# VH-VL binders against q0atu2: the designs that were tried, part 34

Target 1, 119 residues: q0atu2
Amino acid sequence: MLDKKARIRTSREYRNVFEKGKRLSGRFLIIYYVENALDNNRFGFITNKKIGMAVIRNRIKRQLRAIVREYQGQVKNKHDIVLVARAGIGKSSFEGMEKDYIAIMKKAGLFARNANKID

## First folded at step 16 (VH-VL)

Design a73
Fold by OpenDDE, fold request of step 18:
Structure a73 (fold): chain C 119 residues (1-119), chain A 122 residues (1-122), chain B 111 residues (1-111)
Amino acid sequence: as target 1 above (119 residues)
Amino acid sequence: QVQLVQSGAEVKKPGASVKVSCKASGYTFTSYDINWVRQATGQGLEWMGWMNPDSGDTGYAQKFQGRVTMTRNTSISTAYMELSSLRSEDTAVYYCARDVGYDSGEFYFDYWGQGTTVTVSS
Amino acid sequence: QSVLTQPPSVSAAPGQKVTISCSGSSSNIGYNYVSWYQQLPGTAPKLLIYDNNKRPSGIPDRFSGSKSGTSATLGITGLQTGDEADYYCGTWDSSLGAGYVFGGGTKLTVL
């Protein structure tokens, strides 16, 4: 689970990311990202009804949080990042979702090498 | 079978623009990014940028920013690369290539077009 | 001037083994998987190795790839005349505005 300080929690915070941030689309995800004035990154998650029923949306949200948590140490600091699940994500595997996230974050220039990266 | 077919050779004057097309087939066009890579005669491969056919999002190499535009027409599964303000140094073979980044989280090009020769001369 | 450094040329006789090195940095090879491309004279590049050491279908096991630290290596055993080509390494780079980078290419001559 992401720490509270690593979460985008308020509507104002989300709005700021959408208005001032950059948008980048992957296969299953869209990310909005903007630099913040903090010493840490914050993440937000959006799953709407296009994804499916509440059970599906909740599952997807859990999976996205797990992915973000796993790779958060590789994200360049001082960014607010909102993940928006796309309609097709409900039929994707966890691995597919993960790879999509990685690709998007790399394209955005948000991933950076850390001591835990092994390939 | 995956296939990328590019438009024919181009001859342009300095200062002009060139637009190369790349028609994709054998797979879902919107599911994979198209990258453009060029190669001057006798030189190495030079990455130019990527384009997401679904969203239209692009990322260009710094060298070409402001001068290159990558677009697509999804109805005909065709990607385009337009390079403006051409100079002699832009004379090269231009390739489109399919990127498998979304499948693996690692970027590499598994299918390539046959290349388009662009000649810039006075 | 290429971000990834390759020897400009290598040569060997048929049947021999050759290796082509690809040197990068922590922001590219050190962080991302490396791919290799073969370009026969007058043709488009062809994917030869991906994910450091995996071969696409149709690529013989004479071709191998490896990566250690910030360097990658392409190995070719049982060299054949048909292997005469240019070989390029490539990978993603997070330091150059997040883009793909190629090595300068290595011309392999089969003696």
Scores: ipSAE 0.914, ipTM 0.957, lowest interface PAE 0.5, mean pLDDT 95
Fold by ESMFold2, fold request of step 18:
Structure a73 (fold): chain C 119 residues (1-119), chain A 122 residues (1-122), chain B 111 residues (1-111)
Amino acid sequence: as target 1 above (119 residues)
Amino acid sequence: QVQLVQSGAEVKKPGASVKVSCKASGYTFTSYDINWVRQATGQGLEWMGWMNPDSGDTGYAQKFQGRVTMTRNTSISTAYMELSSLRSEDTAVYYCARDVGYDSGEFYFDYWGQGTTVTVSS
Amino acid sequence: QSVLTQPPSVSAAPGQKVTISCSGSSSNIGYNYVSWYQQLPGTAPKLLIYDNNKRPSGIPDRFSGSKSGTSATLGITGLQTGDEADYYCGTWDSSLGAGYVFGGGTKLTVL
């Protein structure tokens, strides 16, 4: 869904975000985020087995990737961001996940239109 | 029905701290963020920050960063705002307000407390 | 000082129509939905309009809202003496360290 360049892939990369990053919680999602040294953003997704069976977890992960792709142009660059699904996410709708994502990304200060990239 | 009931008026000396409480009822306290907004006499509304009662996460307006602390006690559905190093310019009415960001992805305050007057004696 | 600019005051007679403007920027009104709040003298603010143009239950339809570009407008028709209050626009702003902003307020006088 996302380009390979925009994915957090290794255990070391995930650990860096969890250990060095900030955390904000919504109703269905937790985000962890930290500045990176790249020219782009990278995203990671965590769904544990307590959320449900594999087919449910795969559907949720696919939905979250679609949401992230939809809004990726509004995310301030140079961040590694991990989305962690909370236990109650299985009862949410796509729209509910989307609104939760928008809210926590705005409160984290990660969304921008007139980003201060020049100054 | 939704209610936000705040603690009573406070009189403080410069350099002191004040802690205002906001007790919520009529909804699931942990499902909505609480924001704090103040209003000096004859002035407009000034946003101070938000607090997530479920996680304890906060975000403060830059003007108050380092002086404000927003907390909660979920067992009694109560939010708190503490402002330190008080100055005469902090004399204001302080409001708590519920934001609906998780319902809509947009932020607005649908219910407000009655306000708490804080007077900082010159 | 106020990030969102409102006229300091407006006035009109009972039965007339008034509008109150709110001017912002691409990082606030241009990006996010606008809300309006009514503050009657000596009381807490009350939500009047949300999502640019929607009214909560109990707000009569003579109150309306709109948004265009980086500006928003509150309209009040059939003006009543009980509408005499301060009115504030508000929205999220992504350029101020990510926070909420209000307009400076507009005092409506019904004469």
Scores: ipSAE 0.785, ipTM 0.904, lowest interface PAE 1.0, mean pLDDT 91
Fold by OpenDDE, fold request of step 18:
Structure a73 (fold): chain C 119 residues (1-119), chain A 122 residues (1-122), chain B 111 residues (1-111)
Amino acid sequence: as target 1 above (119 residues)
Amino acid sequence: QVQLVQSGAEVKKPGASVKVSCKASGYTFTSYDINWVRQATGQGLEWMGWMNPDSGDTGYAQKFQGRVTMTRNTSISTAYMELSSLRSEDTAVYYCARDVGYDSGEFYFDYWGQGTTVTVSS
Amino acid sequence: QSVLTQPPSVSAAPGQKVTISCSGSSSNIGYNYVSWYQQLPGTAPKLLIYDNNKRPSGIPDRFSGSKSGTSATLGITGLQTGDEADYYCGTWDSSLGAGYVFGGGTKLTVL
């Protein structure tokens, strides 16, 4: 689980990201991202009803949190990032989600090299 | 069976604009980004930018920002690259290429168009 | 000039082995997987190697790729006359202004 300080938690925080942030779409994910004035990154997750039943949405959310946690150290600092799951993500493998996340984060210029990256 | 077929050669004057098309087939057009790469005569490959056919999102190389526009028509699975304010140094073969980034998390181009020669001369 | 550095040319006799180097930085090769492209004279580039060392279908195993640190290497064994072409390395650059970058290209001549 992500640290509480690394989570976007309030509606106001989400609105700020949506209104002021940039938007990029991947195959399974849309990200909204904006610089923050903090010393850490914060992540939010949106899984709407288009994805499927509550059980599916919760599963996807857990998977996305796991992905974000795994690559957290590679994200450029001082950003609020909201991940919006797209329709069809429920039929994707975890690996597929992961690769989509990596791709979109790289396109956004939010990934930076760290010691945990092994090619 | 994946194919990218580009429009024909173009001859333009300095200051004009050129719009090259790239029609995709053999795969789901909206599932893969299209990248544009050019190559001046006797020179190397130069990446210009990417375009997401699904969302229309784009990312351009800094060198071409403000001068290049990448678009698409999803109904005909066609990507477009428009380059404005043409100059002689824009004379090159322009390629569209499919990006496999969403499949792998790593970007590379597995299929290429045949290229479009753009000549800029007074 | 190019973000990735390649030797401008290499040459060898048929049957021999050649290597083509590709040097970058921590923001590109050091962080992202490298791909290689073959461009025969008068043709569009063709994907030769992806993910540092993987070959697409149809690419013979005499083509190989490797990466170490901020450098990548393309190896060609059993050189054939048909291998005479330009070879380009490429990868994503994760620095500011993220985008794809190519090497300057290497012309391979089969003697």
Scores: ipSAE 0.913, ipTM 0.957, lowest interface PAE 0.5, mean pLDDT 95
Fold by ESMFold2, look of step 17:
Structure a73 (fold): chain C 119 residues (1-119), chain A 122 residues (1-122), chain B 111 residues (1-111)
Amino acid sequence: as target 1 above (119 residues)
Amino acid sequence: QVQLVQSGAEVKKPGASVKVSCKASGYTFTSYDINWVRQATGQGLEWMGWMNPDSGDTGYAQKFQGRVTMTRNTSISTAYMELSSLRSEDTAVYYCARDVGYDSGEFYFDYWGQGTTVTVSS
Amino acid sequence: QSVLTQPPSVSAAPGQKVTISCSGSSSNIGYNYVSWYQQLPGTAPKLLIYDNNKRPSGIPDRFSGSKSGTSATLGITGLQTGDEADYYCGTWDSSLGAGYVFGGGTKLTVL
């Protein structure tokens, strides 16, 4: 699980990322990201009803949170990052989501320091 | 079978632009990014950038920022690279290549086009 | 000066073995997996090794790859005259941004 300070929490914070940030798409995910004025990164997650029923959406959110936590130490500091699940993500595997995340984070230039995984 | 087939050789004058095409077949075009790599005569490989055919997203090497544009037409599974304000130093073979980053999380080019020779001379 | 350093040339006799080195940094080879490409004269590069040490289908097991720290090595055993080519290492570089980098290339001569 992410710490509360590493979460995007308010509507204003989300709007800032969507309006000011850059956007990159993978197969299963879209990321929006923008530099923030904090000492840390913050993450937000969006899944909508197009993804599927609530149990499927909750599983996807858990998996995405686990992936973000696993790689959090490799992310460049001072960024707000929103992960938007694409339609069809419900049929992907955990490994598929993970590879997609790694690829788009590298292409966005958001992975910088070589760090051990948290777990 | 995966294939990348590029357009033919071009001869250009300094200051002109060139647009090279790369037609993909044998796979889902929108599922893999296309990268462009060039090689001057007798020199090594130089990466120019990537393009996501699904979204149109791009990332360019800093050296080419402002001069290169990478695009696509998904209805004909074709990627394009346009290089403007050509100089004699841009004389090279230009390759398109498919990267597999979304399958692996690691980047490498598993299939390459045959190359397009661009000659810039006055 | 390429970001990844390779010897400009190597040579060995048919049937022998050769190694080609590729030296980088923590932001490229140290952080990311390495691939190797073979370029025969007048042709496009061809993927030879991926994920440091894996071979795509159709690449004989005489070709091998390894990585240690910020360096990678391509090994070729049982050299054949058809192995004469330029060999390039390549990897993602995460420093200050994002991009792919190649070594300067190594010309292999089989004498």
Scores: ipSAE 0.774, ipTM 0.905, lowest interface PAE 1.1, mean pLDDT 91
Fold by ESMFold2, fold request of step 18:
Structure a73 (fold): chain C 119 residues (1-119), chain A 122 residues (1-122), chain B 111 residues (1-111)
Amino acid sequence: as target 1 above (119 residues)
Amino acid sequence: QVQLVQSGAEVKKPGASVKVSCKASGYTFTSYDINWVRQATGQGLEWMGWMNPDSGDTGYAQKFQGRVTMTRNTSISTAYMELSSLRSEDTAVYYCARDVGYDSGEFYFDYWGQGTTVTVSS
Amino acid sequence: QSVLTQPPSVSAAPGQKVTISCSGSSSNIGYNYVSWYQQLPGTAPKLLIYDNNKRPSGIPDRFSGSKSGTSATLGITGLQTGDEADYYCGTWDSSLGAGYVFGGGTKLTVL
């Protein structure tokens, strides 16, 4: 699990990322990201009702949290990052979501040089 | 199967702009990013940037930031690269290439266009 | 822009083996997988090796790749005159201003 300080929790925090942040799209995910004034990263997760029923959306959120947790040591610090699930993500595999996340994070320049090995 | 077919050679004067096209076929155009790479005569390959045809998102090499614009028209499966404020050192062959980052989480170019020669001289 | 270092040229006779080195840093080869491209005279580059050591379909098993630390190596055995080309390593660089980088290229001459 992500630490409580590594979670975006309030509507104001989410709004700041969507309004002030940059965005990049992959096949299954969109990331929004903005530099924060903290010494750490924070992550948020959004699933729209268009991707399916609550049970499907909760499964997707759980999978995305697991992916973020696995790679969090590689993420450049001081960023608020929101992962938005795109329509169609429910048909992707866990590995497909993972590769999409890696590609987007590299293209956004959010993986730090000399980061920990990919586990 | 997969093909990337580029527009023809261009001759430009310093200070002008050039726009090179790259028409894709044999795959779902919006599923893979298009990258642009150039090569001056007798020199090595130089990466210029990537463009996501689905979203229109781009990332440019710092050297070209402010001078390059990469776009697409998804209805005709065509990517474009425009380079402005041309100088003599921009004389090169310009390639489009498909990257497979979303398949692997790693970046490499599995298919390349034939190249477009751009000559900048006065 | 040769962030990755390759020897400028190598030469060998038909039937011999050659290796081409590619030296980088922790932010590129040390962090990311390496690919290799062949460029025959007057043609576009072609993918030879991806994911450090994998061959696309249609690439003969005479071509091999490896990676150790911040260095990568392309091997070509049973050298043929048709292998005369320029060879480039490439990888993502995850440092500030993230992007793709190529080696300077190695001209292989088959004598």
Scores: ipSAE 0.775, ipTM 0.907, lowest interface PAE 1.1, mean pLDDT 91

Design a73
Fold by OpenDDE, look of step 17:
Formats: structure tokens, C-alpha cells, sequence
Structure a73 (fold): chain C 119 residues (1-119), chain A 122 residues (1-122), chain B 111 residues (1-111)
């Protein structure tokens, strides 16, 4: 799981991202991102009732956290990033979510090369 | 079958604006980004930017920021690229192209429009 | 001028093999998959190779792609007169405000 310091945890922190951040939409995800005053990135996750039942929402959240963990080393530092799951994500595979995440992060200019990238 | 059909040739004066259309068919328009690429006569391909037909989000090459506007009309599956403050250097063939980035996490253009010639001359 | 560097031209006789190189940097080819496009004279570009080495349907296996480090290579075997065209490599770049970049293009002449 993501380190505690790598998590957006408070309503105030989320509000800050939504109010001051930029928004980009992918196929299954919407990201809100803003620079923070820290040396690390923080991630937040939102899955609302449009996604489906609580069991589905929790599954999606776990999957998104797994994706973020996998690629966190490739994300440019000093950003608060909130991932909002779109309604259609429930019908997507894990791989589909992953690819969507990668694409949107690249479009946002938040991804950077790291030594663990496998082509 | 996937098809992108662009509007016809344009002739413009310097300082004017041009708006090129790109009508998509054969797939879900809102599921794939539309990119615009231009090519001056005898020159290479130059990427201009991307537009998400679902959200309307855009990303422009730095060179064109402030002069280019990419929009869409989802009801008719049509993307638009407007370039303002035209100059002679903008004379080129402009292409729209479908981006499959959301499918793979890697960006490439699998379908292209036939191109629209834009001529800027005084 | 182009972010990705290609030789301006290559040539070979029919039936021969040619290779077209594409050189970039860690922020583009080094990090992202490379695609190749064929542009026949007077036509729009056509996707030839994607994901470094994959061919779309309809593209013959005479065309191949490879990538190593910050460079990519397009290979064409059994060269045909119909292969005479311009070829462009392209990929995503994370250093220029995040965007797609093309090579300068290579004109292939079949002798």
C-alpha cells in the first residue's frame, strides 16, 4: 500500500486539489493534479456510487492503488494527484485501467523516465 | 470501418484564421483522441496537439499555443482545428488522426484523414 | 530541427533490404514506444509499425521494427517499387510539455 505520507487524507487536502488543480479526463479516469509544497507526491482516490455497489467500488479503489504504486516512481515529484473513477471503469479490466492511467499521466506531463521502465 | 474525412482546401490571407473539420465514422467518436498534424510542402510531419472528444480536453504543442484551438461537436462526430494569426509559414497540409493511447498507454495514430491544404498568401 | 533524427534518404534495388534509423533521447524513444508511418507520394501517412515492432493488420511482414535504448530502426526486406515513400518515426515525448514528436522523415528510393 502507499505510504501514509503519499496519501491525500483530509477533506481540506482534497478540496485544495479540486479548487486549484488541473483536470484531465481519460477513458476510465479523471485526474486532478496540482503542485504541492512537499518533496513527495500524494495520491487520492474517489469512487462514487456511479461505479456500482460498495464491493465494486472497493475493488476499483484497490486496483487503482495498485496501479499508482506500480508507477509512482515515474511520477514527477511535488504533486497532489486525485484519481476519480469514471462510471465505465467497472467494466474495464485491470490492464485497461492501467493503460488509461498511463495515458492520462503522460498527457498531463507527470510521467518521467525511470530505470524500472520495461519496453 | 474507421474513417476520418476532412474539409476542403482553404486559401487565407495573412492574419486571418482557418478552421478545418474532421468527421469521424466507423467507431465511437468519444473513445479516442483526435490529433492534428501538419506538413509543409516538401517538409516533415509536425504534431500540433490532441483533443479528447469526450471531455473536450486539449493539449497543444508549445509552438502553437495561443494560436490553435481544437474543438469538437460530438453530435456529428466532428473535430475542429482552428489556427489564427495565419502566416505564410502556416501553409501546409493539415491532417487529423485518431490516437489509440487509451487502448495501449502508448500514443500512435492508426487512422488519418485525407488532409486539408491550407494556403496562406497575400 | 526534428526531435527525432532520421537519415534524409536511403535507397536500394528491388528485392534488397533497407534499414531506417531513428535516434532520440531518454525522454522520448528511451521511455515510450516508437511508431512508424509510411507516406506514399501525395497521400496521407499510414501507420506501419506500432509498439516498436508490431504490425497493424494489412502490413506485410517485410516491414519490421526494433528499438534499443534511445534509437529505433525500421527494416524493409524484399524491397518493392511500391515501397518508395517517405517514412517517419514517432513517439511521445515527456520533455517538451508532453506531446508527440516525429522524426524528420526518410525518403526511400527504389533504384
Amino acid sequence: as target 1 above (119 residues)
Amino acid sequence: QVQLVQSGAEVKKPGASVKVSCKASGYTFTSYDINWVRQATGQGLEWMGWMNPDSGDTGYAQKFQGRVTMTRNTSISTAYMELSSLRSEDTAVYYCARDVGYDSGEFYFDYWGQGTTVTVSS
Amino acid sequence: QSVLTQPPSVSAAPGQKVTISCSGSSSNIGYNYVSWYQQLPGTAPKLLIYDNNKRPSGIPDRFSGSKSGTSATLGITGLQTGDEADYYCGTWDSSLGAGYVFGGGTKLTVL
Scores: ipSAE 0.903, ipTM 0.951, lowest interface PAE 0.5, mean pLDDT 95

Design a74
Fold by OpenDDE, look of step 18:
Structure a74 (fold): chain C 119 residues (1-119), chain A 122 residues (1-122), chain B 111 residues (1-111)
Amino acid sequence: as target 1 above (119 residues)
Amino acid sequence: QVQLVQSGAEVKKPGASVKVSCKASGYTFTSYDINWVRQATGQGLEWMGWMNPDSGDTGYAQKFQGRVTMTRNTSISTAYMELSSLRSEDTAVYYCARDVGYDSGEFYFDYWGQGTTVTVSS
Amino acid sequence: QSVLTQPPSVSAAPGQKVTISCSGSSSNIGYNYVSWYQQLPGTAPKLLIYDNNKRPSGIPDRFSGSKSGTSATLGITGLQTGDEADYYCGTWDSSLSGGYVFGGGTKLTVL
């Protein structure tokens, strides 16, 4: 699980990201990202009812947190990043989600370090 | 089979704009980004940018910022690349190419259009 | 001029082995997987190698790729006359805005 300080937790924090951040869409994910005034990155996760039942949404959220945790060391510092799961993500494999995340983050220019990279 | 079919050759004057099309078939158009790469005569490949056919999101090489526009018409599975304020240096073969980034997390182009020759001359 | 550096040309006789180098930096080859493209005269580029060392279907195993640090290498064994072409390395660059980058290309001549 992500450290508490690495989580977007309040509605105000989410609103700030949605209003001031940039938006980028992948196949299964949409990310909103904005610079913050902190020394660390914070991540938020949105799984709407369009994805499916609560059990599915919770599974997806759990998987996305695992992905974010795995690659957090490679993300540029001082960013708030919200991951919004798209409707089709429920039919995707974990690996599919992971690859989509990586692609989006690279296109956003948010991956800038080599930590935990396996070539 | 996957195919990318581009529009025909263009001849333009300096200062004009050119819009090249790329029609995709054999796969779900909205599932893969389309990239544009150009190649001047006798020169190497130059990446111009990417376009997400689903969202319309784009990312352009800095060199072309403000001068290139990548769009799409999903109803006909066609991507477009428009380059404005044309210069003689823009004379090149322009390629569209399918990007598999969402499948692999790594970017490479597995299918290419046949290329469109754009000639800019007075 | 190109972000990735390749030798302008290489040559070898049929049946021999040739290698083409591709040199980059930590933000591109050092961080991302490398792909190689073959461009026969008058044709569009064709994917030859992806993910550093994987071959698409239809590409013979005499084509190989490798990566070490910030450099990549394309190897061609059993050189054939039909291999005469331009070869380009490419990869994503994870610098500021991100984007794909190509090498300058290498002209392979079969003697």
Scores: ipSAE 0.902, ipTM 0.951, lowest interface PAE 0.5, mean pLDDT 95

Design a88
Fold by OpenDDE, second read of step 17:
Structure a88 (fold): chain C 119 residues (1-119), chain A 122 residues (1-122), chain B 111 residues (1-111)
Amino acid sequence: as target 1 above (119 residues)
Amino acid sequence: QVQLVQSGAEVKKPGASVKVSCKASGYTFTSYDINWVRQATGQGLEWMGWMNPDSGDTHYAQKFQGRVTMTRNTSISTAYMELSSLRSEDTAVYYCARDVGYDSGEFYFDYWGQGTTVTVSS
Amino acid sequence: QSVLTQPPSVSAAPGQKVTISCSGSSSNIGYNYVSWYQQLPGTAPKLLIYDNNKRPSGIPDRFSGSKSGTSATLGITGLQTGDEADYYCGTWDSSLSAGYVFGGGTKLTVL
């Protein structure tokens, strides 16, 4: 589980990201990202009803949190990042979701290293 | 099978604009980004930018910022690249290419158009 | 001029082995997987190698790729006349201006 300090938790914090941040779309995810004045990154997650029933939305949210946690150390510092799940994500595998996340984070310039790199 | 078919050769005057099309088939057009790469005569490949056919999101190489516009018409699975304020140095073959970023988390181009020759001459 | 550096040309006789180097930096080859493209005369580039050392369907095992540090290498064994082409390395650049970058290209001549 993500540390509480690594979570966007308030409506005010979310609004700040949406208003001041940049938007980038992947296949299954949309990310909003903006620099913060902290020493750590914060992540937010949104799963709308278009994703499916509550049980599906909760599953997707857990999967996204797992992905973000896995690659948290590769994300450039001092960013607030909100992940918005797209409608098709419910039919995606975990791996597909993970690859999509990696791709959009690279396009956003938020990954310093290749998340798939095996040395 | 996957195919990218580009529009025909163009001859333009300096200062004019050119718009090259790239029609995709054999796959879901909105599922893969389209990249544009050009190659001047006798020179190497030069990446110009990417366009997400679903969202319309774009990112251009710094060299082309302000002069290039990448768009799409999803109803006909066609991507467009418009380059304005043309100069002789823009004479090149322009390619559209599909990348596999969303599938693999890596960026490389697995399918290419046949290329469009753009000649800029006074 | 190009972000990735390749030798401008290499040559060898049929049946021999050749290698083409691709030198980059930490922000590109150092952090990302390398791809190679073959461009036959008068044709569009073709994907030859991806993920440093993987071959797409239809690419013979005579072609190989490797990566170490900030450099990549394309290997071609059993050189054939049909291998005469330009070869380009490419990869993602994770710098502030994230994007794809190519090498300058290498012309392979089969003697």
Scores: ipSAE 0.900, ipTM 0.951, lowest interface PAE 0.5, mean pLDDT 95

Design a99
Fold by OpenDDE, look of step 18:
Structure a99 (fold): chain C 119 residues (1-119), chain A 122 residues (1-122), chain B 111 residues (1-111)
Amino acid sequence: as target 1 above (119 residues)
Amino acid sequence: QVQLVQSGAEVKKPGASVKVSCKASGYTFTSYDINWVRQATGQGLEWMGWMNPDSGETGYAQKFQGRVTMTRNTSISTAYMELSSLRSEDTAVYYCARDVGYDSGEFYFDYWGQGTTVTVSS
Amino acid sequence: QSVLTQPPSVSAAPGQKVTISCSGSSSNIGYNYVSWYQQLPGTAPKLLIYDNNKRPSGIPDRFSGSKSGTSATLGITGLQTGDEADYYCGTWDSSLSAGYVFGGGTKLTVL
């Protein structure tokens, strides 16, 4: 699980990202991102009822947290990032979600150029 | 089979605009980004930008910022690239290409249009 | 001028092996997978190699790719006259100006 300081937890924090941040859409995810005034990145996750039943939403949320955690060290510092799951994500594999996340983050320019990548 | 079919050759005057189309078939149009790449005569490939057919979002190379507009019509699975304020240096073959980034997390172009020749001359 | 650097030309006789280098930086080749494209005279580019060393369907195993550090290499064995073409490396650049970048291209001549 992500550290508490790496989480967006309040409605105010989420609202700030949505209002001031940039948006990029992937196949299964939409990412909102904005610079913050902290020394660390924070991540938020949204899975609405369009995704499916609560069991599905919780599964998707767990998977997204796992993906974010895996690549957390590669993300450029000082960003608040909210991941919004799209309706079709429930039918995607974990690998599909991961690839979608990576693609979006690369397009957003949020991966550090000096980050380590496992090929 | 996946196909990208581009519009025909264009001849333009300096200062004019050109809009090239790219009709996609054989796959779900909204599932893959369309990229545009140009190639001046005898020169190399030059990436211009990407367009997400689903959201309409775009990312342009800095060189073309403010001068290029990439759009799409999802009802006919067609992508468009418009380049304004044309100059002689814009004379090139323009290609649309399908991007598999969302599938792999790595960007490369697995299918290409046949190319559209754009000639800018006085 | 190109972000990725390739030799402008290479040549070899039929049946021989050639290699084409592609040199980049930590923000592109160093971080992202490399792809190679073949462009026969008067035609559109064709995907030749993706993910550093994978071949799409229809590409013979005479074509190979490798990557090390910030450089990539395309290898062609058993060179055929039909291999005469321009070859481009390409990859995503994860710099502040995120985008795709190509090498300058290499003209392969079969002697």
Scores: ipSAE 0.905, ipTM 0.952, lowest interface PAE 0.5, mean pLDDT 95

